# VH-VL binders against Chaperone protein TorD (torD), part 19

Target 1, 216 residues: Chaperone protein TorD (torD), of Ferrimonas balearica (e1svr5)
Amino acid sequence: MDEQEIREEVALAERRATLYWWFASMLCRELDSDQLNTLCSESGRVLLDALAEEPSLAPGCQKLRRALAGVQVLATPQLELAADYATAFLGDHLGSAPPYASVYVEPGGMMFQHPHQQMVQWLQQWQLAVSFDGNEPADHFAIMLDLMGNLVLKGVDSPEAQSAQSALLAEMLPPMRRWVTQCQRQPGFYAALAELLLAFVSLDQTLIEGEFSLAQ
Below, E stands for the ipSAE of ESMFold2; O stands for the ipSAE of OpenDDE; V2 stands for 0.75 times the mean of E and O plus 0.25 times the DockQ between their complexes.

## First folded at step 16 (VH-VL; framework fv_ixekizumab)

Design n5 (from m2 with heavy chain R100L; at its last look DockQ between E and O 0.82; V2 from the best seeds 0.00; counts 0 for: pae E 4.2 > 2)
Fold by OpenDDE, look of step 16:
Structure n5 (fold): chain C 216 residues (1-216), chain A 121 residues (1-121), chain B 112 residues (1-112)
Amino acid sequence: as target 1 above (216 residues)
Amino acid sequence: QVQLVQSGAEVKKPGSSVKVSCKASGYTFTDYDIHWVRQAPGQGLEWMGVISAYSGRTYYNQRFKGRVTITADESTSTAYMELSSLRSEDTAVYYCARDLGYSYGPHFDYWGQGTLVTVSS
Amino acid sequence: DIVMTQTPLSLSVTPGQPASISCRSSQSLLYRDGKTYLHWYLQKPGQSPQLLIYKVSNRFSGVPDRFSGSGSGTDFTLKISRVEAEDVGVYYCMQATHYPFTFGQGTKLEIK
């Protein structure tokens, strides 16, 4: 690779990683006022506009825009969104959508199963101290997305990290598809976010697999 | 309506294998897990294993020492339980059961009608 | 494996009277997610088991409110406030907190 190609690859990796971390930050906990303000700011609009340039992401972006518009007209948008987060991801009712991979791929839907164990191993392998307490499963989608972002950056000059991206996506996408379906039972910001996330990760998988196949 | 319809009664010789089917209908097959539970005559219930119809992942009761194989066919919405190296003690009614899944945790909301498997020389 | 112990193993009840079945586990059924996966099933004569209570105290759809479940940790109870003829059968508790899932011995309820 020439110097220009390297720069382009690095730039792409940085963009991908930033998006993974952006999604991770939206899912790891309820949005605070600053996060919501940023999301609704010019920078947030620019981000969604950029994503919408990709045809496969355009529908998700539009849905998210609409959801955000709905939130902004509320008297207490941050609190309402926090309630939506709790209902969608922390609830124990029909329609709740716990954001843990084990729930959707493991028999019985139990937390802390194989995907959690796998994530623990990967986090250790890549020496990433993801801040999760012993009570939080390591296969929370936010944690998986965070790991992915790190692997994307490392993958610029590490074939091993690139392979790890493929492996992680293989673990992430199947449960995420099912999770998104569950999220759609409760329309709103987080359903829209989940749909956009799935579209992004799916798109990214095709890119990674293409690059990987060329490298082999 | 949700239904689990199992295959008919089987009579087997010791050392042989039996494969029981459980056809699901009335719901999206891949949305739920299928468990297998057996009941010897006049006895209680014994959990054998489970399969995720979505992922194909399985867990087995190790008391069966690897004699149990659970599979699922999405195209036919059918789950299977195969028990090998049959013994007289394996004589029982075998049930498939649907797991309500991730929203409420593992529990069985619908059961098949049961399949009697008799193992005799 | 977690051992589930039911008491009594048999129960004869006059219609309209209450019934109580105990289920004890050899270890706590509280899972890491903070939930307790203890369920109750009824197997009526000649039928497949059917779900009554899930996660200790939640009645399954269609289950009469005369059925109730309670308990925590290792001790659980199924109560029937007013036993009816249709309640005849064998009741099983089941833990689904740890693999392998295990059932109690069953409690046979008969009408006196």
Scores: ipSAE 0.811, ipTM 0.910, lowest interface PAE 0.6, mean pLDDT 94
Fold by ESMFold2, look of step 16:
Structure n5 (fold): chain C 216 residues (1-216), chain A 121 residues (1-121), chain B 112 residues (1-112)
Amino acid sequence: as target 1 above (216 residues)
Amino acid sequence: QVQLVQSGAEVKKPGSSVKVSCKASGYTFTDYDIHWVRQAPGQGLEWMGVISAYSGRTYYNQRFKGRVTITADESTSTAYMELSSLRSEDTAVYYCARDLGYSYGPHFDYWGQGTLVTVSS
Amino acid sequence: DIVMTQTPLSLSVTPGQPASISCRSSQSLLYRDGKTYLHWYLQKPGQSPQLLIYKVSNRFSGVPDRFSGSGSGTDFTLKISRVEAEDVGVYYCMQATHYPFTFGQGTKLEIK
């Protein structure tokens, strides 16, 4: 590969990884005031406009922008988002959508099952730090997205890391589809974010599969 | 309304197999898990296994040691339980039961009507 | 396999009187997620089992409030504050914390 082609491949990987890490940061906890301000700023607008250039991402971007605008006219926007996060993700009742893969693919929604065990193995294999106390499931979608961002960058010069992306997507997407459906029971900012996330990850899977299909 | 309708009673010879069906209606089939539980005449309940209709993941009670196979067909909203190498002690009513699923934990909110399987010469 | 032991195995109650059924597990039913998957079912004569109480103390929809569940760890109790004629049948506790899921032997409730 010539120098220009390598630079373009690296740039694409950096853009993909940045998006995976952005979604991970949006999902791992409620937005703080700095994150909210950044999302509402010119840079946030440019990001959402860029994402909306992809037709499959445009509906989610519109919903997220509308939800954000709706929160901004309230007295305490960050507090409203924190309440939305807690209602959407932190309950253990019918309307909640905990962001863990096991919840959606294991019978009865049992945590700490195969998806968690697989993530523990992958985090160890790729020597990535885990910042939870060992009682937290490793299959939190934010952790899976963070791993994916790392695999995307490593995949530039590691065929093993490149093939691992497909394996991680195969584990992440089925539970994520179910999670996004559950999120719609609590419409709002985080339901819109989840919808946009699914559209992004689904698009990325299609691009990766198309690449490997041609290589076969 | 939620319904689980099972196939009819069967009389089987020892050494054969039986496949019981459980047709679901009134809800999105892939949103819930299907369990199988049996009850020998005059006896208590025995859990046999489970399938996630969404992921296809299964868990089996080891006491059946490979004799039980649970499958699901999303296109017909139907779950199946096949029990092979039948013995007279397998004579029982076989129930399918729906698990409320998601983050609510495994508990059975709706049950089929039961299917009597009699293993006899 | 987790052994679930119910006591008593049968119970005769005058209508209007309270009833209590005990369920003991051979291991703690507290799961790593902080939840306890202990459930109670009633099988009325000639019927399929029906859910009464899930996760120790939560009444299933449509279950009268005279039914209550309590307990933790290995010891659990189902109480009926005032037994009615419709309450006859066999009561089962079930654990779903550990595979395979297991039931107690059942407690037959009769009206005297």
Scores: ipSAE 0.319, ipTM 0.735, lowest interface PAE 4.2, mean pLDDT 89
ESMFold2 (binder alone), look of step 16: mean pLDDT 92; pTM 0.946

Design n6 (from m2 with heavy chain S103T H107Y; at its last look DockQ between E and O 0.72; V2 from the best seeds 0.00; counts 0 for: pae E 6.0 > 2)
Fold by OpenDDE, look of step 16:
Structure n6 (fold): chain C 216 residues (1-216), chain A 121 residues (1-121), chain B 112 residues (1-112)
Amino acid sequence: as target 1 above (216 residues)
Amino acid sequence: QVQLVQSGAEVKKPGSSVKVSCKASGYTFTDYDIHWVRQAPGQGLEWMGVISAYSGRTYYNQRFKGRVTITADESTSTAYMELSSLRSEDTAVYYCARDRGYTYGPYFDYWGQGTLVTVSS
Amino acid sequence: DIVMTQTPLSLSVTPGQPASISCRSSQSLLYRDGKTYLHWYLQKPGQSPQLLIYKVSNRFSGVPDRFSGSGSGTDFTLKISRVEAEDVGVYYCMQATHYPFTFGQGTKLEIK
């Protein structure tokens, strides 16, 4: 690659990684006031506008915009979103959607199964090991997305990291598809976010596969 | 109405293999797991294994030492259990059972009618 | 493997009287998600097993309120407040907290 191509590759990787980390930050815990304010700020709007330029992401962006508009007219938006987060991801009812890959792809649908073990290995392999309190599985989608963001950056000059991206996506997407369907049982901000995430990850997979295929 | 309809009775020789089918209906096949449980005559229930109809991933009871293979065909909404190297001790009624679902945890809410497999020389 | 031990193995009950079946596991059935995957099934004569209670104490749809489940950790109980003729069969507890899933020996309930 020439210097310009390298710059473009780096810029693309940074953009992709930023998006992965953005989604990860939205899912790892309930939004605090600062996060919500940032999301609703000019920078947040610019981000969504940029995403909406992609046809496959436009519907999800519009849905998320509508959801955000609905939240902003509430008396206590941050608290309401926190409640929605708890209901959607931490609850134990028919509409709950635990954000763990194991739940959706492993027989029995229990937490801490093969996807969790795989994530532990990958995190160690890429020197991104995190301390777990024993209650949070490593296959939480936020953690998987965080790993993906790191792999994207490493992948600029590492074929191994590119392969790892493909492997991680293969592990993420099947459970995420099912998870999103479950999220849709509770319409709102997080359902919209999940849908947009799935669209983004799906799009990114096609790009990675195409790029990787050309490199092979 | 949820139904699991299994294939008919089988008579097999020792050393041979048997493949039992379980056709699901009345629900979205890929939304649930299918387990296999057997019951020897006059005995209790023994869990054999499970398959996710969604992911195709399986777990087996290691007591069968690799003799069990569970598969699923989404196009026909049918799960299969193949048991190889049959022994007389494998004579039993074999049941398929539906797992309630991924967000509910593992429990069997519906069962097939059972398939008698007789292994005799 | 987790060993499930039921007591008694057989029970003869006069209609209208209560019945109680115990199920003990060789290790705790509390999973890391905070849930306990202990279930009860009934196999009526000549039929397939059917779900009665799931996750210790939840009655499955259509199951009469005469049936109740309780317990925690390693000790669980199925109770029938008023046994009826239709309750005849073999009752099984099953743990689904750890692979491989395992069943109790079964408790045969008969009517006097």
Scores: ipSAE 0.844, ipTM 0.919, lowest interface PAE 0.6, mean pLDDT 94
Fold by ESMFold2, look of step 16:
Structure n6 (fold): chain C 216 residues (1-216), chain A 121 residues (1-121), chain B 112 residues (1-112)
Amino acid sequence: as target 1 above (216 residues)
Amino acid sequence: QVQLVQSGAEVKKPGSSVKVSCKASGYTFTDYDIHWVRQAPGQGLEWMGVISAYSGRTYYNQRFKGRVTITADESTSTAYMELSSLRSEDTAVYYCARDRGYTYGPYFDYWGQGTLVTVSS
Amino acid sequence: DIVMTQTPLSLSVTPGQPASISCRSSQSLLYRDGKTYLHWYLQKPGQSPQLLIYKVSNRFSGVPDRFSGSGSGTDFTLKISRVEAEDVGVYYCMQATHYPFTFGQGTKLEIK
């Protein structure tokens, strides 16, 4: 009986971590051919259908599906997604939305500030390797999502890791809300992905806070 | 339309503090940053610091060595700058200025009318 | 701190003639996002500063097209193609690429 409950808790944590890592992989760089093919396959359709069963995630899933369908009818779908990624996140124009927390909470949008420093501390504390060239801020949302996935798994048998999830969400959600709003200036696949991501992280926060509140 | 209206002139003694207000109107207060800049009589402009009205995060010019505190009150759309341990060289006109937002980077598009603070021994 | 050096510090110009103000920074003002946060302000007598040019060359709303900005890296210029009486005041360059933000010393423009 206790074994059943433990199996269910581990399975839930694995599903949550898998979703955080999936979003991280979708956001850390433009999709390659294999990722695009997988997303367009039956496997991708099943994933989006499953996510859409949750009412708060359904609108984002619908927008993402529409954006994906629109890209697939073009001559070079992967190249179109790469262009959308660059326009959304890397562009040198006023409408771009760099996916770094510092941009949205620090005065003037300066990078390498408090959110970056906090992430460096957390990555060291939890002994996680992050691939960056020393020039990239650690507060990239993809890195924050990757850390969250690790904390979700560790939280199964670590109260410290469980508490760290709440702390990371408190640092991630305020800048993410501004980032997602900014993303909507450049509609497309990545703007839809960002909207779905915010809905997912917001839902996960409410579920964590509900469990935390009961424990108090 | 966009306005930044500052509190009135003040006369202070050395060692005291002053708190200048900057009331914003005509825009969503939390969408922009508020900066403080001062100008001593006959002198140029000196940047003092900034607050994000959204996050409450601040950055201060270290030249003031912790004497400056910038705050914001969303409910009244008002930013404040407090300068403590006043000295005679703090006599200046103090301006607030609005930053156009996080995606455009920092440039000051609107300024308050200025507040003269006189520190007289 | 980034030192911003303006030249000249004072400028006396006959109406209708051009004027040019130089601003040099002690370090490059190119930020990591590929943009340069160098701005120009005019403070007319008895008034608050007002924005003229932002990010090197962009004219702010309502600024006449006789004002233009140029430059890159560490060297920047504000030009007025035809000075008018309304243009009198002190011109400041400001960098906002590095904290703390810093201003040039100012250039006083007079008619004569």
Scores: ipSAE 0.126, ipTM 0.673, lowest interface PAE 6.0, mean pLDDT 87
ESMFold2 (binder alone), look of step 16: mean pLDDT 92; pTM 0.950

## First folded at step 18 (VH-VL; framework fv_ixekizumab)

Design o1 (from n2 with heavy chain R100L; at its last look DockQ between E and O 0.58; V2 from the best seeds 0.00; counts 0 for: pae E 3.9 > 2)
Fold by OpenDDE, look of step 18:
Structure o1 (fold): chain C 216 residues (1-216), chain A 119 residues (1-119), chain B 112 residues (1-112)
Amino acid sequence: as target 1 above (216 residues)
Amino acid sequence: QVQLVQSGAEVKKPGSSVKVSCKASGYTFTDYDIHWVRQAPGQGLEWMGVISAYSGRTYYNQRFKGRVTITADESTSTAYMELSSLRSEDTAVYYCARDLGYGPHFDYWGQGTLVTVSS
Amino acid sequence: DIVMTQTPLSLSVTPGQPASISCRSSQSLLYRDGKTYLHWYLQKPGQSPQLLIYKVSNRFSGVPDRFSGSGSGTDFTLKISRVEAEDVGVYYCMQATHYPFTFGQGTKLEIK
């Protein structure tokens, strides 16, 4: 690769990683006021507009925009959104959709199953275990997305990291699809976010696998 | 509406096998796990096993000593429970049940299938 | 296997009066996710079981508010504030915290 190609690859990796972390930051916990303000700001609008330029992401972006518009007209948008987060991801009510891969890949829908163990190993392997909270299952989608972001950056000059990206996506996407379906039981911001996330990760998988296949 | 419809009653001899079907409708079959629970006459409920209709992965109650096989056919939205080496003690009504998810709890049940094992 | 013990095994109640069923597990049903997977089912005569309460205290859809569940650890209770004729049947507690899932013996509720 020439210098220009390297720069382009790095730039793409940075963009991808940023998006993974963006999604991770919105799923790891309830949005705080600053996050919500940023999301509803001009910068947030620009980001969604940019994403919407991709045909496969456009529908998800539109839904998210609509959901955000609905949130903004509320008297206490941050609190309402926090309640939605709790209901959708932390609650034990009908229709709750806990964002853990184990719930959607193992019979019984229990947490702390094989996906959790796998993630613990991967986090350790890639020296990200120090940031792992032992109280939170490692297969939380936010953690998986965070790991993916790191692997994307490392993958610029590491075939091992590229391979790891493919492996992680293969582990993450199937449960995420089912998770998104469950999220749709409660329409709103987080359902829209989940849908957009799935679209993004799916798109990214096609790109990674294509490039990886060419390298093999 | 969600519905689980099971196959009809069976009369089997000891040592034979029985395969009960559970046809699901009213929802996306692969989105929910299917459990099997049996109930001997006048007795309580006994959990037999579960299958992920999505992955095909199964867990079984080891008390059955490997005699239980649970399968699922996505194309027909049907789950199956096969019990081999039948004994008189296996005489029971067998239920399939849908797991609502996020912690196994069964929101919909089949109507039950009576399996009678007698010589 | 976790043993689930229900008491009483039979209960005769005058309509309008309250009823209480206890379910005790041989070990804690608290899962590492902080949830307790103890559920209650009702099997009416000649019918399949139906979900009443899930995860200790959550009423399933369509279940009247006269039904309530409580408890923690190893001790759980199903209460019916005012028993009605339609409540006749056998009540089962079930733990789904540990494989294999296990049921209580069942409590037969009859009307006096």
Scores: ipSAE 0.672, ipTM 0.864, lowest interface PAE 0.8, mean pLDDT 93
Fold by ESMFold2, look of step 18:
Structure o1 (fold): chain C 216 residues (1-216), chain A 119 residues (1-119), chain B 112 residues (1-112)
Amino acid sequence: as target 1 above (216 residues)
Amino acid sequence: QVQLVQSGAEVKKPGSSVKVSCKASGYTFTDYDIHWVRQAPGQGLEWMGVISAYSGRTYYNQRFKGRVTITADESTSTAYMELSSLRSEDTAVYYCARDLGYGPHFDYWGQGTLVTVSS
Amino acid sequence: DIVMTQTPLSLSVTPGQPASISCRSSQSLLYRDGKTYLHWYLQKPGQSPQLLIYKVSNRFSGVPDRFSGSGSGTDFTLKISRVEAEDVGVYYCMQATHYPFTFGQGTKLEIK
């Protein structure tokens, strides 16, 4: 690869990592007022417009815009989003969809099981510190997305890191599909965000599979 | 309307194996896990193991020393438990039970399958 | 393995009177997610077990409100405020916090 091809590969990796980290930031905690204001500003509009240029992401972007508009007409928009986060993610009943991979692939949905243990091993292997609550299971989707962003950047110079992206996606997508389905039982901002996230990660997996077939 | 229907009673010789089926209906099979629990005559309940119908992940009670194999077939909505190297103390009623999720607890049980092991 | 000990093992109750069943575990049933996976089942004569109470104190759908559960850590109690004839059978506690899942020995509830 010549210098221009390397610059293009780095730029693509940087765009991919930025999106993984953006989704991680949207999921790791309920949005505060500053994050909500940023998302509702022109910069948030430009981001969603850019994402919507990809046809597979456009439906999720539109749902997210509608959910934002619906919340903004209420008396306390940030409090409404916080309530939506709690309803969507913080329960243990059939209506809640906790954002941990173990919940969707381990028998009984028991947390701190194999997906958590695998994530602990990967975070140690790649010597990455993730700034989340110290008692949170490592298989929170936001932590998996943050790891993915780091692996995307490392992958420009490391075939090992590039292979690790495929391994992480294989672990993340099956539970995420089930998680997104559960999120739709409680429509709202976070259900729309989850749908958009699944579309993004699914698209990225398809692009990575094309890269592997060429690399032989 | 959830229902778990198990295969019929069996009589087996020591050293053989048995495969009990558990056909699920009234719900999406891959949304819930299936556990197996047995009850020897006049005795209490003993958990044998579990399969996630979605992921295929299994856990077994190690008291059975690898003699238990639990499988699931999505196309027929059926879970199976196979117990090998049968002994007379394996004579019991074998139940399948559906795990509601969000911390394992069994909301629906099959009718039970009597397995008798005698020489 | 976690040993689950029920007391009493047998209980004879006059209809309309209360009943109480204790379940003690050999280790804490508090899981690192802050939840306690202790459940109660009833096996009526000739029937499969049925769920009564899950996660210590939650009544399963259709279970009468005369049934209640309580406890924490290693000590748990099932109470029936007014025993009825339909309540006869064997009551089991079960822990699902630690593999392998284990049951108590059972408590047989009889009338008279």
Scores: ipSAE 0.346, ipTM 0.742, lowest interface PAE 3.9, mean pLDDT 89
ESMFold2 (binder alone), look of step 18: mean pLDDT 93; pTM 0.951

